# Ledger of designs, part 36: VHH binders against Imidazole glycerol phosphate synthase subunit hisH (hisH)

Target 1, 214 residues: Imidazole glycerol phosphate synthase subunit hisH (hisH), of Cyanidium caldarium (Red alga) (q9tlq8)
Amino acid sequence: MKNIGIINCGMGNLHSVSNAISNIGFNPVIINASKDLVSFACSALVLPGVGSFDLAIDRLEKKNLIEPVKLWIQEDRPFVGICLGLQLLFEGSDEGSKPGLKIFNGYVSQFKHSLVKKVPHMGWNKLYFNRFNTIDNLVPHYFHYDLQPWAYFVHSYYIEPKDCYTFNTTSLTFYGKQKIVSSISYNNILATQFHPEKSGLFGLFILKRFLSSY
Below, E stands for the ipSAE of ESMFold2; O stands for the ipSAE of OpenDDE; V2 stands for 0.75 times the mean of E and O plus 0.25 times the DockQ between their complexes.

## First folded at step 20 (VHH; framework vhh_4orz_3)

Design v8 (from v2 with T108I; at its last look DockQ between E and O 0.72; V2 from the best seeds 0.63)
Fold by OpenDDE, look of step 20:
Structure v8 (fold): chain B 214 residues (1-214), chain A 121 residues (1-121)
Amino acid sequence: as target 1 above (214 residues)
Amino acid sequence: EVQLVESGGGLVQAGGSLRLFCAASGFTFSDHFMAWLRQAPGKRREWVAMINTGGETDYADSVKDRFTISRDNAKNTVSLQMNSLKPEDTAIYFCATEVWFTGSEFYIDYWGQGTQVTVSS
């Protein structure tokens, strides 16, 4: 059974992610240090999070996981970012002052009260997809068009990517009048603003499909 | 400012052909999916065809194998070759940027004023 490393940045959803990973037939292992990646022979990494951007960065730094994660991604090893994990891939955030991982160009912005009724965006919301296959066909057609897929969100900030050619937007979601990129898939990276581990069969399917492709 | 300007519409007999054109400006054309939509009188706007940045195409079932969408990134144009036209193809045809779907609903960033296509029996 393949080990999936769940990076522990202390942001509160390790158990739910671990359960999801187990449910889809993988072995979740918690990554607290770089040596864990080798020790557990991880096939993929998951970076989850629901809390503070700066706090997550600080914790990753203290654990010396910033460079190993960057190297992992650079080596085209499978990587999943969930919620804050997606946001950490960018240059920075309105939430804090620390630099992100800078995997993608762009910034994380807070919701504008003029466009949304309340913050955070929390609960189930619709996903919009294009009609083309994602990398490795991560989202089946019937999820696109037949079932009107929903996912579970908990976030107060959203990504504003630059250089859209550097990643493939997988889904959009609308919160109030704000259009948000709710997921991206680019090479070895799957990143979701929603929580696939809390998004029923759809979320589990996406995770399984992605992780099984490696 | 994003602009999409359609052309090429007109009156044609059933079984005939038309080629629609769309000139795009105001955005990085090559970085976006392009699509054609249409709206018949008294009917909802419907998606017709789409082409992604890599040149892959997809079509509504109603036009599949009859219509062909293509793009020219050097000219910032998208085209719709319509063959074997039917009276039910009569509609205003709109050029659009990225189209995103959720179930039977879809979202569009921008679309043009449209060009009238009339197919007589």
Scores: ipSAE 0.669, ipTM 0.833, lowest interface PAE 0.5, mean pLDDT 91
Fold by ESMFold2, look of step 20:
Structure v8 (fold): chain B 214 residues (1-214), chain A 121 residues (1-121)
Amino acid sequence: as target 1 above (214 residues)
Amino acid sequence: EVQLVESGGGLVQAGGSLRLFCAASGFTFSDHFMAWLRQAPGKRREWVAMINTGGETDYADSVKDRFTISRDNAKNTVSLQMNSLKPEDTAIYFCATEVWFTGSEFYIDYWGQGTQVTVSS
């Protein structure tokens, strides 16, 4: 059984992510310090959503996890970012003033009320995929069944990548008039704005397909 | 500003050929997937052919083996070679950027004004 490290920046949604990891056949372990990555011999690392942008950075700094997470990604080891964990991969956020991990170019922006009626974007919403790049090889499955995939969202900020296509946009979602990049991939990174741990069998399937590849 | 300008449409006899061209400007062409779509009178718009940044292609079943999409990143152009044309290929043909699907529905950021192709029986 493979150990999947779940980074702890505080707050209780760790249980939902841990439960999802267990249900798909992996052993979730909580990472509170860099030595936990070594002692558990983790096969993959999950950075879940954990509150505000600056608070997440501060807590990673306090636990001395900033550089270990960057090194993990630099070494091309399997990584999953969920909600805030997607956003932290970028340069910074309108939500705060601290720099992100700067893995990708772009910023995290606040929803504009001229484009959306309600903030946060909360609830189930559909995903759009292209035929060349999709979340973790799901294209044949979708086209075979002609299913309209839905996932669970809860967020007040969204990523705005720059004109630099160093990663693959794997899905889009629309909230009001706002187009959202709802998932991305690059090498051994999978990151979603939605919560796969709260998106039913579809969300569990995505996590299982990705984590089983390594 | 983004511009996609199609050309090369016209009237042809069934069994004939046409080559469509699309000139693109206002964005970094080599970073985008490109596509051709069409809309026949009274019908919904449908995708025809797609090409990614690396030159990999995909086609709708109805045109596979008859149509060929290609791109020239140096000239910012996309073309569609249409062979063995049939009356049912009659439509306005649009050049477009990436096509995003949810079920049978799709979304596209940018597409052109279109060029008319008419195939007579």
Scores: ipSAE 0.519, ipTM 0.781, lowest interface PAE 1.4, mean pLDDT 87
ESMFold2 (binder alone), look of step 20: mean pLDDT 81; pTM 0.811

## First folded at step 21 (VHH; framework vhh_4orz_3)

Design w0 (from v4 with W100S F101S Y107S; at its last look DockQ between E and O 0.08; V2 from the best seeds 0.00; counts 0 for: pae E 8.7 > 2, framework grips, placed apart)
Fold by OpenDDE, look of step 21:
Structure w0 (fold): chain B 214 residues (1-214), chain A 121 residues (1-121)
Amino acid sequence: as target 1 above (214 residues)
Amino acid sequence: EVQLVESGGGLVQAGGSLRLFCAASGFTFSDHFMAWLRQAPGKRREWVAMINTGGETDYADSVKDRFTISRDNAKNTVSLQMNSLKPEDTAIYFCATEVSSTGKEFSTDYWGQGTQVTVSS
């Protein structure tokens, strides 16, 4: 059974993510340091999180996980970012002043009160999919298996990618009058603004398909 | 116009078999994945099986090794062979796909009216 590393940045629901990973037939292991990646022989990494951008970065730095995570992604190893984990992949956030992982170009922005009823965006919402480059690529297609899916959201910020056209597959979600990128599939990266571990069968499905592809 | 028409549903005893069919039109069938979904009373709609353009298949754990999805690109049809049926399989079954509209960034999901499958104990 493949070990899936769950990065502990102190912001995520580790229990829910672990349960989800276990449910889909993998062995979840908690990653607290770089040595854990080797010790557990992880096949993939999951970066979950809900909360402060800067605090998450700070915790990753303190654990010396920033560079190992970047290297992991650069080596085309499977990586899953969840909610804050998605946001951390970008250059920075309105929520804080620390730089992100800079895996993707773009920035994380705060919701405008003029466009949304209330913050945070919390609850179930619909996903709409946009495919750019991967009609013949099997990996990005797992998003389409459960049609008109609903996913569970809990976030006060949203990503603004600069190069959306380069992604294999994205999903969009509308919150009030704000259009948000709700997920990104790019090569070895699956990143979701929603919480797949809390999104019923759909969430489990996409995790399973993604992780099983490696 | 995209159309999906399901057929083949009915009443069957537990342990029995049933084959569902779906006729598709209004889009280039061979360029799109096909899926079967189901919705039981009071439950959320769930995916059951899917087949991509390359012929690869995937199944929900609950139906794995019992159900088989297949497609015929020449006839624009997708089928679901259901064996070893259980009462828990009782639901309305939908044939489904996703089609991109010309000029639109979003893909649109389509499914038919569905076909009722009832498995008695």
Scores: ipSAE 0.013, ipTM 0.292, lowest interface PAE 8.5, mean pLDDT 85
Fold by ESMFold2, look of step 21:
Structure w0 (fold): chain B 214 residues (1-214), chain A 121 residues (1-121)
Amino acid sequence: as target 1 above (214 residues)
Amino acid sequence: EVQLVESGGGLVQAGGSLRLFCAASGFTFSDHFMAWLRQAPGKRREWVAMINTGGETDYADSVKDRFTISRDNAKNTVSLQMNSLKPEDTAIYFCATEVSSTGKEFSTDYWGQGTQVTVSS
């Protein structure tokens, strides 16, 4: 029974992520403070989130979780970022004024109505994986045989990476005329703009493969 | 019309074995991954096993090394060999897949009716 820590940013989607983690055979535990990381022998951390960039940063600060999360990633321990959790890894966002966790260089930008019909990007959309740039130990074998995966998206902002050399873009998605980086990896980080916990059997499979490696 | 029909369930003594089968029709079977899930009385449906189009497999920790998923693309079937069965394995077992619709604007999960497996203590 491996414990998977789910960081509580005060966002309302903790139950969906907890259910997904349980369904694939792990024990989800909610992380509300740095002491919870010591109390649970977590094998991985999940940073989920929907909603406001600044509010999530504020809540992590109030819970004294900023530095523990950065240290976890620095120590190359398994980490998953989901939706807002992907965005928080970057420098900042058009959505707010607070700095992000600055794990990666780049910024989070608002969709332009000249390029997309409707905001938010909501619903199922296709993933185009980059087999050459993926780290096989993080997302093994999904790319060999299922070339048409779909995932569930709900977001009004998207990442614009500055330095492509610091992480691998593992998938792209197209929404209207806007190209979106829909997932990235770096060492033991997997981060997705889509919600694997809401993406059916594919979403569960990708989480299972990643978390089972650790 | 996508159809998944499970069979092979039944009553088995603890420690015994059972093999489940799923017959698939209405889609290009060889182009889709297949999964088995189960739902025990009073519990949430949980993932059991998955096999992708190339034959690679993955399993829930609770069944790893006891259950084996396999597929036969010539017969459009997927099977689940269940060994060393425990009372905790008692559940309705479902065969499942995801199929992209025409136009590929969404994918839909498809489920069979399920087959009951009961493991007596």
Scores: ipSAE 0.006, ipTM 0.373, lowest interface PAE 8.7, mean pLDDT 82
ESMFold2 (binder alone), look of step 21: mean pLDDT 79; pTM 0.791

Design w1 (from v1 with S104K; at its last look DockQ between E and O 0.64; V2 from the best seeds 0.59)
Fold by ESMFold2, look of step 21:
Structure w1 (fold): chain B 214 residues (1-214), chain A 121 residues (1-121)
Amino acid sequence: as target 1 above (214 residues)
Amino acid sequence: EVQLVESGGGLVQAGGSLRLFCAASGFTFSSHFMAWLRQAPGKRREWVAMINTGGETDYADSVKDRFTISRDNAKNTVSLQMNSLKPEDTAIYFCATEVWFTGKEFYTDYWGQGTQVTVSS
């Protein structure tokens, strides 16, 4: 059984993510300090996401996890970002004033009421996929593009990657007139704006395929 | 402003060949997947071929083994080599950026004005 590290930034969805990891056959372990990454010999790292952008950065700083997370990604080790965890990979956010982890170029923007009527984007929404897979088995053979996959969203901000990251986009979603990049993958990173831990069999299959590749 | 300009269309006999070209501008071409779509009169647009940034390709079943998509990142161009053409291939062909699917629906951000391909029996 492989250990999957789940970063604890005081997030309420920690149990949901842990349950999802257990359900797909892995051992979830909670990461509170950099030493936990080594002592548990984690095979992959999950950055879950609730709370504000700045608070998440502050909590990572106070736990001395900023540089270890960046190093983990720099070493091309398996990494999953969920909701806020996707957003933290970018340069910054309208939600706050602190810099993100700057793994990807781009910015996190708030929804414009000229394009959407209600914030947050909350509930099930469909995903659009291209036919290329940027991570082995991420979009496995049994996910038909003739099926309309749906995932659960709850967020008030969305990522705007720079042009050079369009090949990282794994899925799109439309909320009102706003196009959303709903998931990205690059090297050994999978990051989703939706909550795979709350997205039924589809969400579990994505996580299982990604984590089983390592 | 993103622009995709197709060329190379024309009239060709069944069994013949034609090469389409697409000149792209107004965006970072090497960072985008590219595609060809087509639309016959009275039919929905359909995807034909796709190519990612690394040169990996995918094709609709109806054109597999007959059509070849390629790209030149130095010249910001995409081409579609069409061999063994059939009357059913008659359509306006559009150069496009990434094509995204949900069920039988698809979306792309940008496509050009198109170039007419007519295959006579």
Scores: ipSAE 0.545, ipTM 0.769, lowest interface PAE 1.0, mean pLDDT 87
Fold by OpenDDE, look of step 21:
Structure w1 (fold): chain B 214 residues (1-214), chain A 121 residues (1-121)
Amino acid sequence: as target 1 above (214 residues)
Amino acid sequence: EVQLVESGGGLVQAGGSLRLFCAASGFTFSSHFMAWLRQAPGKRREWVAMINTGGETDYADSVKDRFTISRDNAKNTVSLQMNSLKPEDTAIYFCATEVWFTGKEFYTDYWGQGTQVTVSS
């Protein structure tokens, strides 16, 4: 059974993510340091999180996980970013002042009160997919059957890639009048603004398809 | 500024053919999926066809095997060859950028002013 490393930045519910990973037939292992990546022989990494951008960066720094994670991604090893984990892949955030991992070009922006009724965006919301996104591109079969795909969100900021389509945007979601990139699938990276671990069978399906491809 | 300008519409008899064109500007054309939409009188706008960056195509069931979408990245154009036209194909046809779907609903960032296609019985 393949080990999936769940990076512990102290910002997310590791238990929920671990359960999701187990449910789809993988072995979740918690990553607290760089050495864990080797010792557990992880096949993929998951960076989950909810909360402060800067705090997450600080914790990753303290654990000396910034460079190892960047290297992991650069080596084309499978990587999953969830919610804050997605946001950390960018250059920075309105939420804080620390630089992100700079895997993707762009910035994390605060919701505009003129466009949304309340912050944070919490709860189930619709996903919009491109018809050409295939299962290989992590489009769930629900889309092919004209079923409404829903995912669970909890976030107060959203990503603004410099070029949304350069990174192979997988889904869009609308919160109020704000269009958000709700997921990205780019090479060895799956990154979701929503929480697949809390998104029922849909979320599990996406995770399984991605992780099984490696 | 994104601009999509449709052309090629007109009046045609049932069974006839038309070729629509769309000239795109204001964005990196080759990096975007392109689509055609249409809106018949009294009906909602519907998706017709789409072509991705790799040249793969997809069609609504109502136009499948009759319509062909194509693109020319060198010219920033997308075309819709419409064959075996039917009166029910009568609509304003819009060129659109990437179309995103959720169930039967769809969203697109941009579309043109459209070109009228009228198919007489």
Scores: ipSAE 0.607, ipTM 0.803, lowest interface PAE 0.6, mean pLDDT 90
ESMFold2 (binder alone), look of step 21: mean pLDDT 82; pTM 0.823

Design w2 (from v4 with E105D; at its last read DockQ between E and O 0.72; V2 from the best seeds 0.67)
Fold by ESMFold2, look of step 21:
Structure w2 (fold): chain B 214 residues (1-214), chain A 121 residues (1-121)
Amino acid sequence: as target 1 above (214 residues)
Amino acid sequence: EVQLVESGGGLVQAGGSLRLFCAASGFTFSDHFMAWLRQAPGKRREWVAMINTGGETDYADSVKDRFTISRDNAKNTVSLQMNSLKPEDTAIYFCATEVWFTGKDFYTDYWGQGTQVTVSS
């Protein structure tokens, strides 16, 4: 079984992520320091999170995990970002003042109340896929069966990538009148604004497909 | 500021051919996927063909092997070659940017006013 490292930058959804990883046939291990990456011989790294942007950055700094995570990604090793973990890959956030990991160009923005009536965006919502770019090549499955995938969202901020229509955007979602980039993929990075660990069989399927490829 | 202008529509007999053109402006054309949609009278708009930035193509089953989408990044144009036309292909054809799907529904940020294609029985 492969060891999947789950970075502890806030305890919000660690239990749910660990259970999801176990249920799909992998061994979840919690990462509290850079040496844990080596001693557990992790095959993939998951950056989860539910909580504040600045607090997550501070906790990564305290654990000396900023540079090891950046190096992991620079070495093109399998990486999953979930909710806050997606947002931390960008330059910064309206939620706070600390810089993000700056893996991608763009910013994390607060919802505009002119476009949405309720914050947070909480609950099940639809995903829109492009036929050329989809999460781990799910296109044949969804277009063959005319499926509408739904995923679970809980967030008050959303990413605004510099170019949201590049090859890296893999799904969109609409909340009120606000268009949201709900997932991105680049090299061996998969990152979602939704919570695949809380999105039923669809969520488990995309995690399993991604993690089984490495 | 995005503008998509279709041309080349017209009346054609069944079994004939027609080529549609789309002139694009107001965005970096080579960075976008492009598509053709169509809408028959009284029917819902449907997706017809798509082409990505690298020139890979995909087609709706109803037009596969009869229609060919192509792009010219130097001229900022998209074309749709339509062969073996059937009366069922009668519709207004729209040029569009990236198409995003959820089940049978789809979304695109930009599309043109369309060009009419009429195939006589």
Scores: ipSAE 0.600, ipTM 0.817, lowest interface PAE 1.0, mean pLDDT 87
Fold by OpenDDE, last read:
Structure w2 (fold): chain B 214 residues (1-214), chain A 121 residues (1-121)
Amino acid sequence: as target 1 above (214 residues)
Amino acid sequence: EVQLVESGGGLVQAGGSLRLFCAASGFTFSDHFMAWLRQAPGKRREWVAMINTGGETDYADSVKDRFTISRDNAKNTVSLQMNSLKPEDTAIYFCATEVWFTGKDFYTDYWGQGTQVTVSS
């Protein structure tokens, strides 16, 4: 059974992610240090999180996981970013002052009060997909049918990529009048603003499909 | 400002052909999927075709094998070749950027003013 490393940045419910990973047939292992990556022979990494951008970065730094994670991604090893994990892939956030992982160009922005009624965006919301194979390879064909995929969100910020074309936008979601990139994919990276571990069968499907590809 | 300007519409007999054009400006054309939409009288706007940045195409079932979407990145244009036209193809056709789907609904960032296509029986 493949080990999936769940990076412990202390910003989320590791149990939920672990359960999800287990449910889809993998062995979740918690990553607290760089040595764990080697020790557990992880096949993929998951960076989950909810909350403070800076705190997450700080914890990653303290655990000396920043460079290993970057290297992991650079080596084309499968990586899943969940919620804060997606946000951490970018250059920075309005939420904090620390630099992100800078895997992608862009910034994490706070919701505008003029566009959203309440922050955070919390709960189930609709996903929008395009119809091309690149998306079809990752997500179920809900967009081809009457069924509408929903996912669970918990976030107060959203990504604003500068180079939207350096990755594939996997899904969009609307919160109030704000259009948000709710998931992206690029090579070995899957990153979601929503929480696939809390998004029912759809979320599990996405995780399984991605992780099984490696 | 994003601009999408359709042309090429007109009256055509059933079984005939028509080619629509769309001139795009105000954005990096090559980085965006492009699509065609249409709206028949009294009906909801519907997605017709889409082409991604790689040139891959997708079509609504109603137009599959009859319509062909293409793009010219050098000219920032999108075309819709419509063959074997049917009266039910009568609609205003809109050029649009990437269409995103959720169930029976879809979203697109931008679309043009449209061009009228009328297919007579």
Scores: ipSAE 0.749, ipTM 0.865, lowest interface PAE 0.5, mean pLDDT 91
ESMFold2 (binder alone), look of step 21: mean pLDDT 82; pTM 0.821
OpenDDE, look of step 21: ipSAE 0.731; ipTM 0.856
ESMFold2, fold request of step 22: ipSAE 0.501, 0.559, 0.530; ipTM 0.787, 0.807, 0.789
ESMFold2 (binder alone), fold request of step 22: mean pLDDT 81, 81, 81; pTM 0.822, 0.821, 0.821
OpenDDE, fold request of step 22: ipSAE 0.627, 0.734, 0.727; ipTM 0.812, 0.859, 0.858
ESMFold2, last read: ipSAE 0.565, 0.489, 0.543; ipTM 0.809, 0.774, 0.798
ESMFold2 (binder alone), last read: mean pLDDT 81, 82, 81; pTM 0.822, 0.823, 0.821
OpenDDE, last read: ipSAE 0.717, 0.738; ipTM 0.853, 0.863

Design w3 (from v4 with D65G D109E; at its last look DockQ between E and O 0.67; V2 from the best seeds 0.65)
Fold by OpenDDE, look of step 21:
Structure w3 (fold): chain B 214 residues (1-214), chain A 121 residues (1-121)
Amino acid sequence: as target 1 above (214 residues)
Amino acid sequence: EVQLVESGGGLVQAGGSLRLFCAASGFTFSDHFMAWLRQAPGKRREWVAMINTGGETDYADSVKGRFTISRDNAKNTVSLQMNSLKPEDTAIYFCATEVWFTGKEFYTEYWGQGTQVTVSS
């Protein structure tokens, strides 16, 4: 059974993610340091999180996980970013002042009160897909065309990728009048603004599909 | 400013053919999926065809086998070849950028003013 490393930045419910990973047939292992990556022989990494951008960066720094994670991604090893984990992949955030991982070009922006009624965006919301989301985009046809897929969100900021279409945007979601990129699938990276571990069968499916491809 | 300008519409008899064109500007054309939509009188706008950046195509069931979407990245154009036209194909046809679906609903980033296609019996 493949070990899936769940990076512990102290910003999310590791239990929910671990359960999801177990449910889809993998072995979740908690990553607290770079040595754990080797010790557990992880096949993939998951970076989950909810909350402060700067705090997450700070904790990753303290754990000396910033460079190992960057290297992991650079080596084309499978990586999953969830919610804050997605946001951390970018250059920075309105939420804080610390630089992100800079895996993707772009910035994390605060919701505008003129466009959204309430912050945070919390609860189930619709996902929009184009008609060419393939296996690489981790969206099956029946979820894409026959069903109206929903996912669970909890976030107060949203990503604004530069040249977002070059990053293979997988889904869009609308919160109020704000269009948000709700997921990205790019090479070895799956990143979701929503929480797949809390998004029922759909969320579990995309996780399994992605992790099983490696 | 994003601009999509359709052309090529007109009146045609059932069984006839038309070729629609769309000239796109104001964005990196080659980086975007392009689509055709249509709206018949008294009906909701519906998706017709789409082509991605790699040239892959998809079609609504109602037009599959009769319509062909294509793109020319060098000219920033997308076209819709419509064959075996039927009266029920009568509609305003819109050129659109990426179309995103959730169930039966869809969103599109931009679309043009449209071109009228009328198919007589």
Scores: ipSAE 0.697, ipTM 0.840, lowest interface PAE 0.5, mean pLDDT 91
Fold by ESMFold2, look of step 21:
Structure w3 (fold): chain B 214 residues (1-214), chain A 121 residues (1-121)
Amino acid sequence: as target 1 above (214 residues)
Amino acid sequence: EVQLVESGGGLVQAGGSLRLFCAASGFTFSDHFMAWLRQAPGKRREWVAMINTGGETDYADSVKGRFTISRDNAKNTVSLQMNSLKPEDTAIYFCATEVWFTGKEFYTEYWGQGTQVTVSS
């Protein structure tokens, strides 16, 4: 059984993520310090979405996890970002003033009231996939059966990538008139704006396929 | 300003061949997947062929084996070689960027004004 490190940016949905990881056949371990990454011999790292942008950055700083997480990604080790964890990979956010992890170019923007009905974007919504660059090569199944995947969203901010539109975008979603990049992939990074741990069998399947590849 | 300009359309007899071209500008062409769409009279727009940045291709079932999409990153062009044409291939053909699918629905952010292809019986 492989150990999957779940970074503790603040208590919240850690139980939901841990339960999802356990249910698909892996051992979730909570990461509070850089030594936990080594001592648990983690095979993959999950950055879940809990708290605000600045609070999450502050907690990572206090735990001395900023550079170890960047190094993990630089070494091309398996990484999953969920909701806020996707947003933290970028340069910064309208939600706060702290810089993000700057793994990708681009910023996180607040929804424009003129484009969306309500904030936050909360509930189930459709995913649009490209046939060449979808989440972990799921495209043949969904296109063959004309299946329409749905995922659970809860967020008030969305990513605006600068340099990764086609190669890195694995799904799109539309909320009101706003186009959302709902997932990205690059090398061994999978990051979603939706919550796979709350997205039923589809969400569990995505996590299982990704984590089983290593 | 993104521009996609199609050319090469025309009238051709059933069983014939035609090659369409698309000149792209206003974006970094080599970073984008490209596609051809078409819209027949009275029908919804449908995707026809697509090609990724590395040259991998995919085709709609109705054209597989007859049509070939290709790209030239040095010239910022996409082409569609159409062989064994049938009257049901009659449509306006559009050059497009990435196509995104959910079930039978799809989305494309940019596409051109199109070029008419008419296949006579």
Scores: ipSAE 0.592, ipTM 0.808, lowest interface PAE 1.0, mean pLDDT 87
ESMFold2 (binder alone), look of step 21: mean pLDDT 82; pTM 0.821

